# Designs tried in a protein design chat: VH-VL binders against Sulfopyruvate decarboxylase subunit alpha (comD). Part 2

Target 1, 169 residues: Sulfopyruvate decarboxylase subunit alpha (comD), of Methanocaldococcus jannaschii (p58415)
Amino acid sequence: MRGSLAIYNALKDSNIDFICSVPCANLKNLLKLIEEDKNIINIPATREEEAFGICAGAYLAGKKTAILMQNSGIGNSINAIASLYKTFQIPTLLIISHRGDLKEQIPAQIPMGRWIEKLLDVCEIPTYKPKTPEEAYKLIKYASSYMYKISYPVALLFDALYWEYDLEK
Key: E = the ipSAE of ESMFold2; O = the ipSAE of OpenDDE; V2 = 0.75 times the mean of E and O plus 0.25 times the DockQ between their complexes.

## First folded at step 2 (VH-VL)

Design a09 (framework fv_narsoplimab)
Fold by ESMFold2-Fast, scan of step 2:
Structure a09 (fold): chain C 169 residues (1-169), chain A 120 residues (1-120), chain B 106 residues (1-106)
Amino acid sequence: as target 1 above (169 residues)
Amino acid sequence: QVTLKESGPVLVKPTETLTLTCTVSGFSLSDAEMGVSWIRQPPGKALEWLAHIFSYDEKSYRTSLKSRLTISKDTSKNQVVLTMTNMDPVDTATYYCARSEWLYDYFDYWGQGTLVTVSS
Amino acid sequence: QPVLTQPPSLSVSPGQTASITCSGEELGDKYAYWYQQKPGQSPVLVMYQDSKRPSGIPERFSGSNSGNTATLTISGTQAMDEADYYCQAWDSSTYVFGGGTKLTVL
């Protein structure tokens, strides 16, 4: 579970202490690591726009936040990003499981998989795509500092090939 | 009602391979939230975790024994199987299977345990 | 492998408070869990997530975790509490048990 472990360690080393999550299969190992950590508040949400609202409140209460989600959830969250995060300059880390590769077998996932990077660009959210656990750790550490400098979200996209690192010994 | 039951007891000769089966009831191994561990206890000694399998077939093993251990499941039979190679008298122990839920890090239900004796 | 350290034995008189400790660096960041094992029986969960009691466990059982040391406390110990007690933690896809503490009530 090298992939999830690298993300978890980077979040810990960045002092992230409040996480909202919308679970999906690729995030299960990461969620397990976070649930085991009593120093991190983890609030499961059923909807991604709810997670954005909760994390905004947590940030205003002094927490250092991250949101774990699938890329399809960004579509539901555009209004929260624009009216809350951009308007009030709120930082958070977006840890996004990227569905919708060209080899994706679920047809409904394909359009958002193709649009997600452009959608994040329209939202003016800096986006990185780590390819290895080592790169994930470094980019999350960088993003966690960068989000405070811009007072706005920074996103990291993890594709299906990244999650194969969770199967390594 | 949730129950887990180990196969055995078993007598194993040194260098042979141990195979233990845990049969579960009251929950399904196809339920994505459920996992099963194998834990052993030599006579008069401490509990020692060996291996874990989640319903998605993700597996983890005790590092010191990883080369000797294989855990697998048969969802249609509701069984979890542990295989341990190159048995040694020091491996004599009561072997337990125990359930954990994906979001929980503890073992809420345990089997009765089965005695594995390694001797010539 | 991470290591959880428990005292091997503890003796208390009936009605006294027993405090069983479990120490390991992982406990600073991770939850502790406790199991009771009576002779010839399977372990039974008696405390989870540091301080929460499962249904059916008497109120005299309580738990805490401070720094890198978790403590299982049994108030007003009874003869039936005589058992081996094991702490457990989970860290990075592995489960770790402590060495166990034999509680004697005499």
Scores: ipSAE 0.006, ipTM 0.525, lowest interface PAE 13.0, mean pLDDT 86

Design a10 (framework fv_narsoplimab; at its last look DockQ between E and O 0.10; V2 from the best seeds 0.00; counts 0 for: pae E 4.5 > 2, placed apart)
Fold by ESMFold2, look of step 3:
Structure a10 (fold): chain C 169 residues (1-169), chain A 121 residues (1-121), chain B 106 residues (1-106)
Amino acid sequence: as target 1 above (169 residues)
Amino acid sequence: QVTLKESGPVLVKPTETLTLTCTVSGFSLSNARMGVSWIRQPPGKALEWLAHIFSNDEKSYRTSLKSRLTISKDTSKNQVVLTMTNMDPVDTATYYCARIYGDYLGWFDPWGQGTLVTVSS
Amino acid sequence: QPVLTQPPSLSVSPGQTASITCSGEKLGDYYAYWYQQKPGQSPVLVMYQDSKRPSGIPERFSGSNSGNTATLTISGTQAMDEADYYCQAYDSSTGVFGGGTKLTVL
């Protein structure tokens, strides 16, 4: 749980109060922590593109937002990123489970897993890759401030090794 | 006021096991965001972190010494105990206990006064 | 675990600025902490979370941490600032200290 707890505590300490998520296996523990928190509005979405739209609206209504997704969601959200977030300078924090690379067992996940860093770079989204719970805590707090300085999304990528911290005793 | 005080033997023979006790006042060992850490300093040398324990019994040890170290707590006595096996003259140092703050943050404040442990025949 | 490298010593004149560096691979990805230790005394925390000053530490003390280097800066250095200074990082539930810097004020 240390992995998910570090992310959750960093989001809380960063005053993130609105989260839109598309569930995936690696996010299960984090989503449960968020669901139990009465001070965070948590909205499940069917697709990641919808989460971008919902969080844009929440931002305009005064919320500090984060989107939780797996990396394939960037591929189906490029239009929303360009036409909404880039165009209108909307900050949000992207908490991305990096599937399709290390330890991936589902072949269809592999191409997007290998492309995600290039896609984020093309979208001009600053990206950080915390490897430990301590790095995650600091980098999320940094990113949550930085996204407002640049008025644009900032991403945190968490690979399969990171989620092993959820299995520690 | 938060205070920590180290107690234990000042002279240990080579191969013996060192047992040190840290007695804590002014904060509870039941506080999930706080714990106790052990740090040593050989005479005239740098500080070296050894181990810590948090209220949820989460423990960590310096990798190079992990096989020789055991840390435990007694919440009812507000005490933390460190044992270090197979002592060698190179382990001569002042041993400090300190409060470690935050489970992902990890600074040490305050520190105990320290106790000098000498390892010799 | 990152290895933290500090210069062994630093000398400054009273009133000058002392900058004590701590180098480690990607040190800016984790928090840096600083401790002052005077002869015969226990270490005292003087900077935490890179740049935050504990209560009771003079405003002359400041800190930064980016890239591979954390820096403790003492402006208007006074004779009472003579001490050993240690940087520290915390990652993967383990602590690590730098080798220490002996600050001399002449």
Scores: ipSAE 0.273, ipTM 0.752, lowest interface PAE 4.5, mean pLDDT 89
Fold by OpenDDE, look of step 3:
Structure a10 (fold): chain C 169 residues (1-169), chain A 121 residues (1-121), chain B 106 residues (1-106)
Amino acid sequence: as target 1 above (169 residues)
Amino acid sequence: QVTLKESGPVLVKPTETLTLTCTVSGFSLSNARMGVSWIRQPPGKALEWLAHIFSNDEKSYRTSLKSRLTISKDTSKNQVVLTMTNMDPVDTATYYCARIYGDYLGWFDPWGQGTLVTVSS
Amino acid sequence: QPVLTQPPSLSVSPGQTASITCSGEKLGDYYAYWYQQKPGQSPVLVMYQDSKRPSGIPERFSGSNSGNTATLTISGTQAMDEADYYCQAYDSSTGVFGGGTKLTVL
């Protein structure tokens, strides 16, 4: 679980204490780590737009928030991002499983994989694409600070190659 | 195409206040991924970061010059203004404004052409 | 304020590899950026996030960052590469530039 562990450690070291997640296969290991941490509140959501709403509330309550979702979640949350996060300048960390790109076998995932970076750009969300666990750790720590500087979400995309690191110790 | 252009006086007397304006085009100052920084370069010397401002109006200044610097923006006019008080000949430099790209803490791209400001009595 | 240290000058012959270093405390923990500045011109971004090339920058430009040193490498150096090069990083929301390196192509 080298990949997921790096993300978890970075979240922990960044004092992320509230997470809303929409489960996916790639996030399974990370979610397990998070669930084992009693100091992190993890709220499962059924819809990504709901996650954005929940995290916004948590932020207003003094939490440092992150959302775990698949890239399709951005597509499902555009209006929430615009009407809530952009309008009211709400920071949150977006940990995104990037589907529909490298090694994708499900055709329905491909369009979103192709659109996600453009959509994030339209949303004006700074986006990183770490290639290694070390880079992921570094980027998450910076992103967790940066989101407060710009008072807006910051996204990290983790592609299929990244999650292969979970096959390693 | 993204462009930035510096404007203001090219000659300032010692102890006077310098006011520079950066006019931007090709992007909005309300863009959460974007900001604007001021960087100066004395003749024949290195680049020196001065200040930057983000879309949310968050500001940062060079520590050693913080008391002398003020950065502001007018989003409707696509302008960023830098004021520097108590100018001294040592402050003679080419002053650049540059766009901060909102990745990590950001990088500068593109840069304005710069304006040479000479401080002399 | 953090200090980034660069060699003040470096000379290379055409076709040789130029390596410009930028040293700072725990610089490896940060991203390094590089700018090229030719006489009378504004700086131009040539490297971002340690090793990423902006569009239009030749492949002969590469970057790395490890430990306390970032390095800009120019393979097959050409006459047009003669310029001042500045590294940049952030620390506590403060932008910091190196002292610059004058690269001369002999």
Scores: ipSAE 0.460, ipTM 0.821, lowest interface PAE 1.3, mean pLDDT 93
Fold by ESMFold2-Fast, scan of step 2:
Structure a10 (fold): chain C 169 residues (1-169), chain A 121 residues (1-121), chain B 106 residues (1-106)
Amino acid sequence: as target 1 above (169 residues)
Amino acid sequence: QVTLKESGPVLVKPTETLTLTCTVSGFSLSNARMGVSWIRQPPGKALEWLAHIFSNDEKSYRTSLKSRLTISKDTSKNQVVLTMTNMDPVDTATYYCARIYGDYLGWFDPWGQGTLVTVSS
Amino acid sequence: QPVLTQPPSLSVSPGQTASITCSGEKLGDYYAYWYQQKPGQSPVLVMYQDSKRPSGIPERFSGSNSGNTATLTISGTQAMDEADYYCQAYDSSTGVFGGGTKLTVL
């Protein structure tokens, strides 16, 4: 699970201490690592929009937050991003499993996979796409600092090829 | 073709304020993946990073010089301005501006030609 | 907080491999960048994000960054490669340069 381990270590080393998560198959190993860490509060959400609200509240209470989600949830979260995150200048780290891109076999997922980077750009959310565990660690460390400089979310997109690193011993 | 050009050269007296302008061409200062950095090099010495600014107006300064440095941009004029107060002879150096691609994960490419700033009575 | 240390000078014969090092605490957790500067000229990017080569830079230039040391490697060194080489990294939002290495090709 080199992929998930690199993300987990970067979140830990960036002092992220509050995570909301929407379950996704690709995030399974990462969620297990987070759930076993007693120093990180992990709140499962049923919808991505709900996770944005919870993390905004946690940030205002002094927490350093991240949201783990699938890209399809961004569509339902645009209003929360605009009315809450942009309006009140709230930082958070978005760890997004990118579905509908490479290797997608479900036709209904393809449009959102193609639109996600443009939707994040319209929302003015800086976005990075790590290709290796080493790159994921470095980019998460920088993104975690950068989100406080801009007082706004920063996104990391992890595609199907990235999650193949979790299949390595 | 992307180019950057520093104003000057400049002769500055001790205690005066230095103002340098970097004029950019071939890219927009509004581009989310672009920024501009100022770097200096005293004669025969190493490169020393001073400051940067990005399209969203995010700024950072060298910690030891932070109280003396101000960086700003005018997107309409394609210009980035560096101001440094209370100049001292040890601040004599060639001053460069350079494009940053990729926020502060970015690389400095290209560099301007550099401008000589001499601090002397 | 990386403080970057480079050897002040390195001499190689034409055709030899030059390995220019840049050392800093846990530097492998950061991206390293490399710039070439010839006398009277502006610096030129020769390597970015550890191991990525800009367009126009010859394939004989390569890079690595692991543990505490980043390395710029020039294989088959030529007289035209004689220059000062600087490493650079970011400490959070601030840039930092190494002291530079003067490469002499004799």
Scores: ipSAE 0.104, ipTM 0.710, lowest interface PAE 5.5, mean pLDDT 88
ESMFold2 (binder alone), look of step 3: mean pLDDT 90; pTM 0.928

Design a11 (framework fv_narsoplimab)
Fold by ESMFold2-Fast, scan of step 2:
Structure a11 (fold): chain C 169 residues (1-169), chain A 120 residues (1-120), chain B 106 residues (1-106)
Amino acid sequence: as target 1 above (169 residues)
Amino acid sequence: QVTLKESGPVLVKPTETLTLTCTVSGFSLSNAYMGVSWIRQPPGKALEWLAHIYSNDEKSYRTSLKSRLTISKDTSKNQVVLTMTNMDPVDTATYYCARIGDLYYYFDYWGQGTLVTVSS
Amino acid sequence: QPVLTQPPSLSVSPGQTASITCSGEKLGDKYAYWYQQKPGQSPVLVMYYDSKRPSGIPERFSGSNSGNTATLTISGTQAMDEADYYCQAWDSSTAVFGGGTKLTVL
């Protein structure tokens, strides 16, 4: 579970203390680590737009926030990003499981997988794609600092090849 | 509707290898967030977790027994298999398979248990 | 190699409150789970995430977990509650069970 462990350690070392999650199969090990950590508030959301609202409120209450989601959830969240996050300059860390990649077996996921980087770019959200657990740790640490400098979300995309690190002994 | 059923009961001689099969019904071993664990209970003693396997084939083992344990699954047969080598009379126990699922990380459904006796 | 310690036995009168403890280093930083096992039967989940009841478990069951100790509390204890109770927690990807507590209702 090296992939999920690297992400979890980076979030802890960045003092992230409030997480809202929309569950996805690739996030299960990470969600397990987070849910068992009582020093992190973890709120499951029924949709991604709701998660953005909850984390905005938590930030205004002094929390350091992250949102865990699948890339298809960005489509549901464009209005919240524009009208809430951009308008009021709210930082958060986006941990996104990237579906629709080369190994994707569900046809309906393919269009969003091809468009996600362009959609994040249109939203003016800086985006990084860690390829290894070591890179994930470093980029999350960097992104956690950077989001406060720009007062806006920063995104990390984790593809199918990244989640194969969770299968290592 | 969800059921898990262990193979056996079985008699094993000391130093031999134990193989147990858990057959599941009412859910797929390919379901996201789903996993199956093996847990044993010696007569009159506590529950002891042994191993689990997730739908993505990720595995974990009890540290003290890791060198003796192998867990695998056959999704087409809806089966999870536990192998334990070099059996000893102290390994005599009721062996359960149990489901862990839906992000709650608890054992929500258990098999009926199967008695494994290690004796000459 | 984490260890969860439970008292081996506890006896209460019908209608009284039973409190079953589970102790482990920094257990309050983890979630505790509780299982009920009656003779000849498989364990049944009665409490998860420290204090949440599964559907079908009576409201007289409650839970808490802080510091080093998790507690399963049964108010208005009934004869049907007589069973062995096991606590459980996760240490990363490994599950750990307590030694079990035999609850007698007399």
Scores: ipSAE 0.006, ipTM 0.498, lowest interface PAE 14.4, mean pLDDT 84

Design c02 (framework fv_cafelkibart)
Fold by ESMFold2-Fast, scan of step 2:
Structure c02 (fold): chain C 169 residues (1-169), chain A 121 residues (1-121), chain B 112 residues (1-112)
Amino acid sequence: as target 1 above (169 residues)
Amino acid sequence: EVQLVESGGGLVQPGGSLKLSCAASGFTFSGYAMNWVRQASGKGLEWVARIRSKANSYATYYADSVKDRFTISRDDSKNTLYLQMNNLKTEDTAVYYCTRLGYFDYGMDVWGQGTLVTVSS
Amino acid sequence: DIVMTQSPLSLPVTPGEPASISCRSSQSLLHSNGYNYLYWFLQKPGQSPQLLIYLGSNRASGVPDRFSGSGSGTAFTLKISRVEAEDVGVYYCMQGLQYPLTFGQGTKLEIK
């Protein structure tokens, strides 16, 4: 669980208190840590675009938000990002499990894995790619402050190699 | 406390119309996709329609048996879900349940008590 | 449409004994995100359905640990390790992978 534990500790230390999550196999250990934390509201969403709407409302109500998702959901979320997040200048932290990249074994995930960084760039969302648990902690802490300076989302992409840190024990 | 309360059911003639309502309380209604599911007496469950949240542009989906006859809608300012039923058929006779979509994709974690719709000559 | 088939349709059980219900789908319910979009519900006599298991194997809030879901792809099982009198009702599986959402025909669990 070392990979998920580093992300969880960074979210806590950044005072993130509202998380909307869309299920992904790589996020299961992280979600278990979040579900056990009474100081974090965790709302499961049916689709990634719903998560963007829920977190926007939570931010406007004074919450410090993060969205946990798989990269395939960004395509469905472009309208919410443009019409809601960009227009109303809403910060949130995007914790994205990057599928369709190195080691991806499901063919349907490959196109979105290749496009995700370019789509985030088109959306003007700053994106970081932590390679180790130590780097994840530092970059999430940085991103959580940065998102308020730009009043807009910041994304962290976690690839298949990163999730291997959850298998170390 | 999370609750869904249906109303608007009753007796109608074939070819008639009826509008069901579902009042939501105890949660942020606007953030959730909502469903209608029906059950004929002594029969199983049948999914009828779904409406997504504003973040998903209120996208709607219908079972083929009700497509073009039923319209699902919502009023987030009133925390209310609706089902407009037109051109009713005897096979539409059922208890209609309002359900919230929670616990990840397509999971229906909250159900109302149901409202009975009887379509009879 | 994805067809959901349950077996058995009638399940008489002695209190304290285990029970098992099978659910099969005409197509795989395993999504590219790694989850099986399979759900289990219980409808007690005179009551609305209640969620027991979501995404194949996860217990819903308040559901006793004697209930467990397992399986992947097209074959799923709901197990009750020790049946109690309060477990009487009709059990339904549902697929959430594709529209229209479809339910199994139901399994009636009754006490012998």
Scores: ipSAE 0.005, ipTM 0.492, lowest interface PAE 15.1, mean pLDDT 84

Design c04 (framework fv_cafelkibart)
Fold by ESMFold2-Fast, scan of step 2:
Structure c04 (fold): chain C 169 residues (1-169), chain A 122 residues (1-122), chain B 112 residues (1-112)
Amino acid sequence: as target 1 above (169 residues)
Amino acid sequence: EVQLVESGGGLVQPGGSLKLSCAASGFTFSGSAMNWVRQASGKGLEWVARIRSKAYSYATYYADSVKDRFTISRDDSKNTLYLQMNNLKTEDTAVYYCTRGGYDYLYYFDYWGQGTLVTVSS
Amino acid sequence: DIVMTQSPLSLPVTPGEPASISCRSSQSLLHSNGYNYLYWFLQKPGQSPQLLIYLGSNRASGVPDRFSGSGSGTAFTLKISRVEAEDVGVYYCMQALETPYTFGQGTKLEIK
């Protein structure tokens, strides 16, 4: 679970104290670490648009927020990003499990996998793609500072190869 | 603030046993790999043992000099790391330090306890 | 086991002058992920070790800018641009590429 552990440690070291999550298989190990942490408020959301609304409210209440989701959640959240996050300049970290790439087995996930980077670019959300646990830690630390400098979300995309680090012993 | 506090050291005869503890606070202990490192008087540092987090099924690793004699373990509910030392030898005489980190945590050995002295003497 | 060798083992320095410590490994510490699994520690007299540099060249939190780490593969250097009295102690390099983790012999930095 080296992959999930690196992300978890970076979130902790960045003082992220409020997380909304939309569960997916690749995020299971990370969510278990977060759920066991008494210093992080973890709110499960039934859909990604709801998570964006909750985290915006938490930020305005003084929390340092992150959203954990699958990349298809961006499609559901474009209006929240435009009308709420861009308009009111709200920072958050987006931890995105990237589906629909090279090893995707579900055909319905392929279009969003191909579009996600372009959609984040259209939304003007800076995006990083860590390839190793060490990169994940460093890029999350950097992104957590950068999002406050720009007063806007910063995204990190984790592909299928990254999650293989969670299978290591 | 991060703190690691070792205890349990003392004088023991060769062939005896001793159990060390390291009490952790100020960080998420359950998410961190933990290590024991020792230092004999006037000598350098020697890595002794490592235990990974629950995410890695508490996998353990040992230096050859202590394998089969020492057992590293942890109790995440108490934020405490342990080192059970059996069949102690005079060569095991050292200050034993507790430190966090490893391959699955970016800050390798970034915090150390104050150490606890183990003296193995007849 | 990977053997770590430090040079010099004794380093007398005048305050305000630069200092350099070399660390060599018996095999490459460069992982396929692009990182060197090399670390530098300082142990001040009567104190526990403290981390200075992680993954070859990254300065640990709270460590002054005058400390820097460089190198790759089997050859690494710790540099202090301007030695201060508080820098006295024993410096250790360590590899954490594979178990057993191994330390260099230590370099004792003294004010002359």
Scores: ipSAE 0.000, ipTM 0.479, lowest interface PAE 16.3, mean pLDDT 85

Design c05 (framework fv_cafelkibart)
Fold by ESMFold2-Fast, scan of step 2:
Structure c05 (fold): chain C 169 residues (1-169), chain A 122 residues (1-122), chain B 112 residues (1-112)
Amino acid sequence: as target 1 above (169 residues)
Amino acid sequence: EVQLVESGGGLVQPGGSLKLSCAASGFTFSGSAMNWVRQASGKGLEWVARIRSKANYYATYYADSVKDRFTISRDDSKNTLYLQMNNLKTEDTAVYYCTRHYDFLSGYFDYWGQGTLVTVSS
Amino acid sequence: DIVMTQSPLSLPVTPGEPASISCRSSQSLLHSNGYNYLYWFLQKPGQSPQLLIYLGSNRASGVPDRFSGSGSGTAFTLKISRVEAEDVGVYYCMQSLQTPWTFGQGTKLEIK
């Protein structure tokens, strides 16, 4: 689980204290680490759009937020990104499990997997793709600072090859 | 490039005081818990003190051998860790290392500085 | 305080052969969160310590695949497959389950 551990440590070291999460199999180990941490408020959401709304409210109340989700959820959240995050200049860190790329076994996930980077680009969300746990830690630390400078979300995409690091003993 | 550079070591008499500094660069210092670990010549490693990040309320911890004599502190605006050492004893003679680790679940030391020598002698 | 005990304290090895170092803790290092708070460090002659293994079995960045950590609770092992000349140094285990954090006495690995 060193993939999830690197992400968890970077979030903690970045003083992220409020997380909204949408269930995803690849995020299971990371969510377990977050749920055991009494210093992080973790609110599960039923829809990604709701997670964006909840985190926007938390930010306005002084929290440092992150959203954990699968890439397909970005499609459902375009309106919240445009009308809420862009309009009101709200920072948050997006930790996205990138489904629908190499090694994808579920055909229905493929279209969104191929479009996700372009959709984030249209939304003007800076996007980075860590390839190793070491890169994940480094890029999350920099992204968490950068999001406050731009007053807007920054996204990290974790593909199927990244999640293989969670299978290491 | 991650760097931890210790300074402030030197020769001091028993009962004296000394303040060590550790200048951090190449990573976000403010989000990291930091430690001091020492090593006497030809001996093993001994953990001395730890200070957590702001997310963990700057909580501090000390080895019994230095408790009430040493104070660990940090200045996040300067990316600098400190160790104020008071009432020094001959047995405090050691190379003092500044080391970074991740808070909470991990707890491991992932970077070490080069060390600074403290000699307590008459 | 949790006491960490290493064995052997001196380990002469022929290059290319495997080596194993044991670390035992006076109390279980297995936290309720499922992790063993056990770490392995290497200090090469004249150098600062470097992290090899964290949380029992995870290799640190840049550490060669020939290093592996195993064990749980009170008994842990660091194994080096096919020892190389650059592996010479003193190996330490450490626990961070309880304050104070404590190190083993160290195992000196040297080439025959």
Scores: ipSAE 0.000, ipTM 0.457, lowest interface PAE 17.7, mean pLDDT 86

